Miniprotein binders against q6w4x9r395to579. Designs and how they scored, part 35

Target 1, 185 residues: q6w4x9r395to579
Amino acid sequence: GHCSLEGGSFVTTFDARPYRFHGTCTYILLQSPQLPEDGALMAVYDKSGVSHSETSLVAVVYLSRQDKIVISQDEVVTNNGEAKWLPYKTRNITVFRQTSTHLQMATSFGLELVVQLRPIFQAYVTVGPQFRGQTRGLCGNFNGDTTDDFTTSMGIAEGTASLFVDSWRAGNCPAALERETDPCS

## First folded at step 22 (miniprotein)

Design gh11
Fold by ESMFold2, fold request of step 23:
Structure gh11 (fold): chain B 185 residues (1-185), chain A 91 residues (1-91)
Amino acid sequence: as target 1 above (185 residues)
Amino acid sequence: SELEEIAKTILEAVEDLLYAVQENDEEAIKRAIERLEEAAKRAEEAGFEKVAQGVERVIEAVRNGEEDPWIYLMVRWLEWYLEEAMRRAKE
């Protein structure tokens, strides 16, 4: 399954459901029992323009009981707050520079993350088939049905992206805004 | 049902806990944790072991002074365990 976080705060879920939101928070992208040590992938969004509603991705975080790997737009990779030389390896994770503009996090547990650093900070999440039906977060539930991809952290299907996104906050943050950029929301 | 009562108690206490942490209100944090400890015991005695474990992990995260992303992640795991338990009860 593929989930993408692209410029203008656009997200495409594992079930290919596109949406846009504007928020300034850390959000849970992917939560799954398939990730070891209660792991999750998170996205950090912050203000990016002159408008209060314009936000963009500024970091991606892999968090578990053992690790807090942060890949940020300043091109620094840290684990538990300490900067790391690339390639960086743990028992089951390798972070390396794929190209001059892309970093990759490869894992033994079926998660792959590719981060485009320039010209705009974007992220591409790939998960193996073992994750089907076993994900939650901004990337959706990966069940093959787009009608319930906006399922909140309490299992409620919402009709708007902003309510769905707000339920996946990983901190105390302002409510997300949704601004129309095309006829879909 | 007993599960629905336990879930209601847990969710109310978690909401109070997150608010108390946000406000840095140590007394409110202690009160919310005590309610959660009691709810975890009730969940364990009723056979909802993953729910009880999830509650204990939230308590541990707050007591250890963990940062918001970890605390919220533990809450999201607890919410998932509650949803799974309630879904199974409807079967």
Scores: ipSAE 0.757, ipTM 0.872, lowest interface PAE 0.8, mean pLDDT 87
Fold by ESMFold2, fold request of step 23:
Structure gh11 (fold): chain B 185 residues (1-185), chain A 91 residues (1-91)
Amino acid sequence: as target 1 above (185 residues)
Amino acid sequence: SELEEIAKTILEAVEDLLYAVQENDEEAIKRAIERLEEAAKRAEEAGFEKVAQGVERVIEAVRNGEEDPWIYLMVRWLEWYLEEAMRRAKE
């Protein structure tokens, strides 16, 4: 299954459902029992452009009881907040630079993440078939049906991306929007 | 149902806990944790072991002073266990 975060604000779910949102928060991108130690992949969005409501992807975080790996434009940071030189390896995770513009996080548990650092920070999530029907978060539920990909953290299928995205906040932050506010008036 | 009442208690206490953590209100944190501990006992006695475990993980995350992403992730796991329990009870 493939989930992508592109163009700063666009998401395509594991079931190929596209949507866009703007919000300043950390969101749960992928939560699954297939990830060890209560693991999750998270997406960090922050203000971009001149509009106060326009936001873009600025980091991806892998977080579990054992690991914290933050991948941003400038650095990879681990459990103690210390920046790391690449390649970085644990028993189950390897983060390495594919090219001057792309990083890859490979794992032994069926998760793969490719991050484009520039010109625009973008992320591409790939999961093995064992994740089918066992995912939640911004990447959707991976059940082969786009109709219910906007399922909230309490299991409610929403009709709008913003309500769905808000349920996946990993912090106390403002409500998300589906479009940017025009800064010109 | 008993599960619905347990879930309501848990979600209300979690909401209060998250607010108390954001305000750094130690007394409110302790009160919310006490409610969660009681709800976890009720969940365990009613046979909802994953729900009880999920509550304990939220409590532990707060007691250890974990950052918001981890605390909220534990809440999202608890919500998943609640949804799963309610769905299975309806079957």
Scores: ipSAE 0.783, ipTM 0.887, lowest interface PAE 0.7, mean pLDDT 87
Fold by OpenDDE base, fold request of step 23:
Structure gh11 (fold): chain B 185 residues (1-185), chain A 91 residues (1-91)
Amino acid sequence: as target 1 above (185 residues)
Amino acid sequence: SELEEIAKTILEAVEDLLYAVQENDEEAIKRAIERLEEAAKRAEEAGFEKVAQGVERVIEAVRNGEEDPWIYLMVRWLEWYLEEAMRRAKE
């Protein structure tokens, strides 16, 4: 499964459903029992302008009982809050520079993350087949059905992205706003 | 059903807890945790062990003073377990 966060506010789920939202919070992208130590992948969005529609991805966070890895445009910060030189390696996670503009987080448990740092901060999430039907969050449920991707954390199917996205917030933040996706994007 | 009642109690208490945490209201936090502990016990007695464990993990996260992302993640896991339990009950 491939999930992408592009253009600052666009998301394409594992099931290839595209949508757009504007929010300024930390959201769970991927929750799954396939991630060790109750791990989850999260996305941090912030204001990029003065209007509510000017929001952008500013960081990606992997969080588990044992690891906290924050990838931002300028640095990689780990559990102790220290910026780490790359490559950074834990027991089953490695973060390294893939290209001049891309970082990669490789894992031994079927999760891969590629982060484009410039010119636009974007993220690409890949999960193995063992994750099929066992994912929740903004990246969807990876079950081959696009119509149920907007399932909230409580298992309620929503018709709009706003309530769906809000259900996956990882903090006390303002409500997300939904915008129609550009069919050309 | 018993599960629905337990779920309602848990979810309400979680909302109260999260609000109390944001307000740094120690007494309110304590009260919410007490309600959650009782609900967890009820869940366990009713055979919903994962739900009970989920509640305990939320409580632990708050007691340990964990940051919001972890606390909310624990809540999302609890919601996962509740949803699974409810789904199984309908099967």
Scores: ipSAE 0.886, ipTM 0.947, lowest interface PAE 0.5, mean pLDDT 94
Fold by OpenDDE base, fold request of step 23:
Structure gh11 (fold): chain B 185 residues (1-185), chain A 91 residues (1-91)
Amino acid sequence: as target 1 above (185 residues)
Amino acid sequence: SELEEIAKTILEAVEDLLYAVQENDEEAIKRAIERLEEAAKRAEEAGFEKVAQGVERVIEAVRNGEEDPWIYLMVRWLEWYLEEAMRRAKE
């Protein structure tokens, strides 16, 4: 399964459903029992301008009982809150520079992450077949059905991306917006 | 059903807890945790062990002063367990 976060506000789920949202929070991209130590992959969005529609991905976070890895445009920060030199290795996670503009997080448990640092901060999530039907979050449920990707954390199917995305927030943040609002409206 | 009632109680208490944490209201946090502990016991007695464990994980996260993303993740796991339990109950 491949999930992508592109263009600052675009997401394509594991089931290949594209959608757009504007939010300024930390959101769960991937929750799964296949991730060790109650692990999850999260995305941090922040405002990039004055308009509510000017939002962008600013970091990707892997969080578990044992590890906290924050990949941002400028640095990789781990549990101690300090920037690390690459490659950074734990028991089952390795973060290294793939290219001059791309970082990669490789794992032993079927999760791969590629992060494009420049010119636009973007992320690409890949999970193995063992994750099929066992994922939740903004990347969807990886069950081959695009129509149910907007299932909330409580198992409710939503028709809009905003409500879906809000259900996966990992903090107290303003509500997400699905579409750009016309200032003249 | 019993599960639905337990779920409602848990979810309400979780919302209260999260709000209390945001407000840094220690007394409110304590009250919410007490309600959750009672709900967890009820869940366990009713045979919903994973739900009870999920509640305890949320409580632990708050008591340990974990960051918001972790606390909310624990809540999402609890929601997962509740949904799963409810789904199984309908089968």
Scores: ipSAE 0.888, ipTM 0.947, lowest interface PAE 0.5, mean pLDDT 94
Fold by OpenDDE base, look of step 22:
Structure gh11 (fold): chain B 185 residues (1-185), chain A 91 residues (1-91)
Amino acid sequence: as target 1 above (185 residues)
Amino acid sequence: SELEEIAKTILEAVEDLLYAVQENDEEAIKRAIERLEEAAKRAEEAGFEKVAQGVERVIEAVRNGEEDPWIYLMVRWLEWYLEEAMRRAKE
């Protein structure tokens, strides 16, 4: 399964459903029992302009009982708050520079993350087949059905992205919006 | 149903807890945790062990002073367990 976060506020789920939203919060991209130590992949969105509809991805976070890895445009920060030189290795996670503009997080448990740093901060999530039907979050449920990707954390299918996205927030944040805005946001 | 009532109680208490945490209201936090503990017990007695465990993990996250993303993640897991329990109950 491949999930992408592109263009500042565009998401394509594991089931290849595209959508967009505008929010300024941390959201769960991927929750799954297949991730060890209650792990989850999260995305941090922030304002990128004056308008509330001008939002963009600013960081990707992997969080588990054992690890906290924050990948932003300028640095990789771990649970101790220190920026790390790459490659950074844990017991089952490696973060390294793939290209001059791309970082990669490789894992031993079937999760791969590629982050484009420039010119636009974007993220690409890949999960193995063992994750099929066992994922939740903004990346969807990876079950081959695009029509149920907007299922909230409580298992309610939504017709629009806003309520779906809000259900996966990982903090106290304003409600996400689904509006026509600058294509760069 | 019993599960629906338990779920309602849990979710309301979770909302109260999260609000209390954001406001840094220690007394409100304690009250919410007490409500959750009671709900967890009720869930366990009703045979919903995973739900009870989910509640406990939320409580633990708050008691340990974990950051918001982790607390909310624990809440999402609890919601996962509730949803699964409800789904199974309908089968």
Scores: ipSAE 0.886, ipTM 0.947, lowest interface PAE 0.5, mean pLDDT 94
Fold by ESMFold2, fold request of step 23:
Structure gh11 (fold): chain B 185 residues (1-185), chain A 91 residues (1-91)
Amino acid sequence: as target 1 above (185 residues)
Amino acid sequence: SELEEIAKTILEAVEDLLYAVQENDEEAIKRAIERLEEAAKRAEEAGFEKVAQGVERVIEAVRNGEEDPWIYLMVRWLEWYLEEAMRRAKE
């Protein structure tokens, strides 16, 4: 299954549902019982330097009981707040530079994250088939049906991205704004 | 139903808890946790063990002074367990 965060504000779910939003917050991208230690993948959005009302992806976080791995647009990788040299390895996670512009986080539990650092900070999430039907968050529920990918944290299928996105916030944050999938709108 | 009543109590107490944590209001935190502990016991006795477990994880996160991302993640797990329980109760 593939989920992508592209162009600063665009998301495509595991079921290929595209949407765009703007919000200054940390959001849960992927929550699943397949991730060990109550793990989750999160995305951090902040105001863009290109306009006062737009936001873009600035970091991706893997958070569990044991790890808080942050990969940020400043190209620094931390775990639990401490900067790490690459390649960085734990027992089940390896973070390494894939190319001059891409970092990769590989895991033993079926999650792979590729981060494009330049020219635009983007993220690509890949999960194995064991995750099918067992995901929640901004990347959707991975059930093969795009009509319910906007399912909130309380299990309600929404017709707009903004209500769905707001339900996945991981902090006290302003309400998100829905935008068309076209970058010029 | 009993499950719907338990869920309403939990969700209201979680909302109050998150606000109390944001405001650093220790008395409001204590009151919200007491409501959550009572609801967790009701959930456990009614057979909703994952809901009870989810409530305890939220309480633990707040008592340990965890940061917002972790506290909110525990809340999102609790919400998932509630949704599962509600879905199963309907058939």
Scores: ipSAE 0.767, ipTM 0.876, lowest interface PAE 0.8, mean pLDDT 87

Design gh12
Fold by OpenDDE base, fold request of step 23:
Structure gh12 (fold): chain B 185 residues (1-185), chain A 91 residues (1-91)
Amino acid sequence: as target 1 above (185 residues)
Amino acid sequence: SELEEIAKTILEAVKDLLYAVQENDEEAIKRAIERLEEAAKRAEEAGFEKVAEGVERVIEAVRNGEEDPWIYLMVRWLEWFLEQAMRRAKE
């Protein structure tokens, strides 16, 4: 499964459903029992301009009982809040520079993350086949059905992205706004 | 059903807990946790062990003073456990 966060506010789920939202919060991208130690992948969005529609991805966070890894445009911060030199290695996770503009987080448990730092901060999430039907969050449920990707954390299917996205917030934040994705995008 | 009633109680208490945490209201936090502990016990006695576990995870996160992302993640796990329990009950 491949999930992408692109263009500042665009998301394509594991099931290849594209959508757009504007929010300024931390959201759960991927929750799954396949992630060790109750792990989850999260995305941090912030304002990128004056308009409410000017929001962008500013960081990706992997969080578990054992690890906290924050990848931003400027640095990689780990458990103790310290910026780490790359490559950074834990028991199951390695963060390293893939290219001059890309970082990669590789894991032993079937999760791969590629982060484009410049010119636009973007993220690409790949999960193994063992994750099929066992994912939740903004990246969807990876079950091959695009029509149920907007299932809230409470298991309610939504027709629009706003309530769906809000259900996956990881903090007390303003409500997310939805805009229709250009079918040509 | 018993599960639906338990779920309602849990979700209401979680809502109150999260609000109390945001307001830094220690007494309100304590009250919400007590309600959750009772609900967890009820869930366990009714055979919904994973639901009880989920509640305990939320309580632990708050008691330990964890940051919002972790607290909310624990809540999402609890929601998942509730959903799974409800699904099993319908089978």
Scores: ipSAE 0.887, ipTM 0.948, lowest interface PAE 0.4, mean pLDDT 94
Fold by OpenDDE base, fold request of step 23:
Structure gh12 (fold): chain B 185 residues (1-185), chain A 91 residues (1-91)
Amino acid sequence: as target 1 above (185 residues)
Amino acid sequence: SELEEIAKTILEAVKDLLYAVQENDEEAIKRAIERLEEAAKRAEEAGFEKVAEGVERVIEAVRNGEEDPWIYLMVRWLEWFLEQAMRRAKE
């Protein structure tokens, strides 16, 4: 399964459903029992401009009982708040520079992350077939059905991306917006 | 059903807990945790062990002073456990 976070506010799920949202919070991209130590992949969005529609991805976070690995837009990689030199290795995770503009997080448990640093901070998530039907979050449920990708954390199917995205927030944040607001409205 | 009642109690207490944490209200946090502990016990006695485990994870996260992302992740796991329990109950 391939999930992408592109253009600052666009997401394509593992099931290849595209959608757009504007939010300024940390959101769970991937929750799965296949991730060790209760691990999850998260995305941090922040304001990139004055309007509510000007939001962008600013960091990707892998969070578990043992690690909090943050890859930020400024190319700094931290684990548990400490800056790490690349390549950085834990027991089952390796973060390294793939190209001059790309970082990669490789794992032993079927999760791969590629982060494009420039010109736009973007992220690409790949999970192995063992994750099929066992994922939740903004990347969807990886079950081959695009119509149920907007299932909330409570198992409710939502018709809008806004409500779906809000259900996967990992903090107290303002509500997400699905569409660009008309400045004249 | 018993599970539905337990679920409602848990979710309400979680909501109160999260709010209390945001407000840094120690007394409110304590009260919410006590309610969750009771709910966890009830869940366990009713045979919903994973639900009880989920509640304990949330409580532990708050007691340990974990950051919001971890606390909320534990809540999401609890929600998952509740959903799974509900599905099994309908089978």
Scores: ipSAE 0.894, ipTM 0.948, lowest interface PAE 0.4, mean pLDDT 95
Fold by ESMFold2, look of step 22:
Order: structure tokens, then C-alpha cells, then sequence
Structure gh12 (fold): chain B 185 residues (1-185), chain A 91 residues (1-91)
């Protein structure tokens, strides 16, 4: 299954449902029991340019009981707050420079993340078939049905991306119900 | 149903807990945790073990002073366990 974060604000789910949102927050991109140690992928969005409420992807975070791996727009990779030189390897995760513009996080548990650093910060998430029907978050539920990909954290299928995205916030952030200029996150 | 009452209690207490953590209100945190501990016991006694586990993990995250992404992730796990318990109760 493939999920992508492109153009700063566009998402395509594991079931190929595209949508766009703007919000300044950390969001749960992928939550699954298939990830060890209560792992999840998260996406960090922040204001981009000066066009009012537009936001763009600025970091991707893999978070578990053992690790907090941050791959950020400034091209620094950290684990638990400490900068790491690449290639960086744990028992089940390897982060390495795939090309001059792309980093890859490969894992032994069926998750792969490719991050394009330039010219635009973008992310591509790949999960193995064992994740089918076993995911939640901004990447959708991976059940082959796009009509319920906007399922909130409480299991409610929404008709709009905004309500769905807001339910997956991983922090105290303003709701993105109506896009407005917001001086604070 | 009993599960729906337990779920409502848990979700209200979680909302209060997250707000209290945001405000750094120690007394409100303590009160919300007490409500969650009682609800977890009710969930366990009613046979909803994953729900009780989910509640305990949220409490642990807050007590350990974990950062927001981890606390919120534990809440999202609890919500998922609640959804699964409600599906199982219908079957």
C-alpha cells in the first residue's frame, strides 16, 4: 500500500483517495498494531509562504516507545532529540541517504518511508500487505474502499477532509474548520 | 448500554485531562486521572480488557510527563480500542 504527502499540502491515501488540507499541527499519519512498540508515523505541518492560511509539510516523525526519529525540512535526522549521521541504524530501522535529494527509512516490520528533501519536502509511505485493514490516520484505513477513508479517530466516516484531519491531531492546535490567518499554532 | 456509559465517562475524562495538561493544572490532572482509573476498573470488570489497558496507557503517558505527540497517540489507541469493543458487543 502507498500513501503520499506531496506539493506541501496534498495527501493520497493507501486507497488512492486524494485530498488537501491546511493546518499547523502534528498529525497522526499512520497508526497500526503492525508497528512495534506502539509505533506511529506522524506528519508535521507549518505555515508556508505568506498566503494566509496555507501550510506545508515540514517534518515526518516515527514515534514508538523506543524511538522518536525526526526527518525534517532542515535535512537533520534526529533520534530522541540527538542528531545522527547517516546511515543511521537500529535493530529494526535503517535511515540512509538514497540520493542527493532523498532519504529513506527502511524497517524490518513492513514500513518504508522515502522523504524528498528538495526541491519540495515530500514524503512517500509504503506498507506491506499485512497492514491491510490495520491502519488509521491521515493515510486512511487501507481497506480498498475510498468511501470510508475519511474515518475519524472515533470511527466516524466524515464527508469532508477537515473534520477527518482535525480528529488526527497529535497536539493542542487550532481546528482547521475554516481556513483563516492564525498567528499561533 | 454499560459499554456506552463507560465510553462516555472515559472520553469526557480524557478531554478534561488533555485540557488540564495544556493548562498545567495539577489538581485538574489529578481529578481526571482518578476518574479514568475508576472507569478503567469498570471496563476491566465488564470484560473490556483492551479498553482498560488503553486508559492505563494514557494515564502512564501523562504521569511520566511525556510530550504531546505521545500522549495524543495513546488517546488515539484508546479510541480505537473503544471502537473495537463496541463492534464486538454488537456481534
Amino acid sequence: as target 1 above (185 residues)
Amino acid sequence: SELEEIAKTILEAVKDLLYAVQENDEEAIKRAIERLEEAAKRAEEAGFEKVAEGVERVIEAVRNGEEDPWIYLMVRWLEWFLEQAMRRAKE
Scores: ipSAE 0.764, ipTM 0.877, lowest interface PAE 0.8, mean pLDDT 87
Fold by OpenDDE base, look of step 22:
Structure gh12 (fold): chain B 185 residues (1-185), chain A 91 residues (1-91)
Amino acid sequence: as target 1 above (185 residues)
Amino acid sequence: SELEEIAKTILEAVKDLLYAVQENDEEAIKRAIERLEEAAKRAEEAGFEKVAEGVERVIEAVRNGEEDPWIYLMVRWLEWFLEQAMRRAKE
């Protein structure tokens, strides 16, 4: 399964459903029992302009009982708040520079993350087949059905992205907005 | 159903807890945790062990002073456990 966060506010789920939203919060991209130590992948969005519709991805976070790895748009990698030099390796996770513009987080448990740092901060999530039907979050449920990807954390299917996205927030933040704006924003 | 009532109680208490945490209201936090503990006990007695576990994870996260992302993640796990329980109850 492949999930992408592109263009500042666009998401394509594991089931290949594209959508967009504008929010300024941390959101759960991937929650799954297949991730060890209650791990989850999260995305941090912030304001990129003056309007509420100008939001962008500014960091990705892998959070578990053991680690809190943050990859930010400033090309800083931290674990539990401590800056780390690359390549950085933990028990099951390795973060390294893939190219001059890309970082990669590789894991031993079937999760791969590629982060494009410039010119636009973007993220690409890949999970193994063992994750099929066992994922939750903004990346969807990886069950081959695009029509149910907007299932909230409570298992309610939503017709629009806003309530879906809000259900996966990982903090006290304003409600996400779904507005048709410039696809480049 | 019993599970639906338990779920309602849990979710209301979680909402209160999260609000209390954001306001840094220690007394409100304690009250919410007490309500959750009671709900967890009720869930366990009703045979919903995973739901009870989920509640405990949330409580632990707050008691340990974990950051918001972790607390909310634990809440999402609890929601998942509730969802699974509800699904099984309908089968």
Scores: ipSAE 0.881, ipTM 0.944, lowest interface PAE 0.5, mean pLDDT 94
Fold by ESMFold2, fold request of step 23:
Structure gh12 (fold): chain B 185 residues (1-185), chain A 91 residues (1-91)
Amino acid sequence: as target 1 above (185 residues)
Amino acid sequence: SELEEIAKTILEAVKDLLYAVQENDEEAIKRAIERLEEAAKRAEEAGFEKVAEGVERVIEAVRNGEEDPWIYLMVRWLEWFLEQAMRRAKE
């Protein structure tokens, strides 16, 4: 299954449902029992222009009981706050420079992350077939049906991307906007 | 049902806990944790083991001073366990 985070705050789910949102927060991208040690993949978005509606991906985080691996727009990789030189390897995760503009995080548990550093910070998530029907978060539930991909953390299907995205916040943050002219109220 | 009552209590206490953590209100944190401890005991006694475990993991994350991403992740696991328990109650 493939999920992507591309410029302009566009997301395409594991079930190929595209959407866009404008928020400044850390969001849970992928939560699954297939990830060891209560692991999750998270995406960090921040303001990228003069208005609240202009937001962009600035970091991707893999978080578990053992690790907090952050791959940042500034091209720095950390684990538990400590900067690491690439290639960087743990028991089940390897982070390495794939090309001059791309980093890759490969794992032994069926998760692969490719991060484009330049010209625009983007992320591409690939999961093995064992993840089918066992994911939640911004990348959707991977069940082959796009009609319920906007399912919140409480299991409620929403009609708008912004309500769905807000439910997956991993911190105290302002609510997401659908449009540039709609201030958070 | 008993599960629905337990879930309501848990979710209200979690909401209060997250707000208290945001405000760094130690007394409110302690009160919310006490409510969650009581709810976890009720869940365990009623046979909802994963729900009780999920509550305990949220409490542990806050007591250990974990950062927001970890605390919120534990809350999202608890929510998933509640959803699963509710779905099974309809079988």
Scores: ipSAE 0.770, ipTM 0.879, lowest interface PAE 0.8, mean pLDDT 87
Fold by ESMFold2, fold request of step 23:
Structure gh12 (fold): chain B 185 residues (1-185), chain A 91 residues (1-91)
Amino acid sequence: as target 1 above (185 residues)
Amino acid sequence: SELEEIAKTILEAVKDLLYAVQENDEEAIKRAIERLEEAAKRAEEAGFEKVAEGVERVIEAVRNGEEDPWIYLMVRWLEWFLEQAMRRAKE
């Protein structure tokens, strides 16, 4: 399954549903019982232009009881707040430079993250088949049906991206602004 | 149903807890935690073990002074456990 965060504000879910939003917050991108130690992948968005209403992706965070791995647009990788030299390896996770512009986080539990650092900070999430129907967050529920990918943290299918995105906040943050997406998605 | 009443109590107390944490209101934090502990006991007695565990994880995160991403993640786990319990009750 593939989920992408592109162009600073665009998301395509595991079920290929595209949407766009603007918000200044950390959001839960992927929550799943398949991730060990209560793990989750999170996306950090912040203001990106002269207009204070426009935001873009600035970091991706893998958070569990053991690790807080942050990959940020300043090209620094930290775990639990400490900067790490690449390649960086734990028992279950390896972070390495894939190319001059891309970093990769590979794991033993079926999650792979590729981060494009330049020219625009983008993220590409790949999960193994064991994650089917076992995910929640901005990447959707991975059940093969785009009509319920906007399922909130309370299990409510919403018709708009803004309500869905706001339910996945991981902090006290302003409400998100949604943008038009392809209506056939 | 009993589960719906427990869920309502939990979600209202979580909302109050998150606001109290934001405001650094120690007395409000204590009150919200007491409500959550009572609701967790009800959930456990009613057979909703995952819900009770989820409540305890939220309480632990707040008591340990964890930062917002972890606290909110624990809340999102609790919400998922509640949804699963409600789905099972409908079966």
Scores: ipSAE 0.764, ipTM 0.878, lowest interface PAE 0.8, mean pLDDT 87

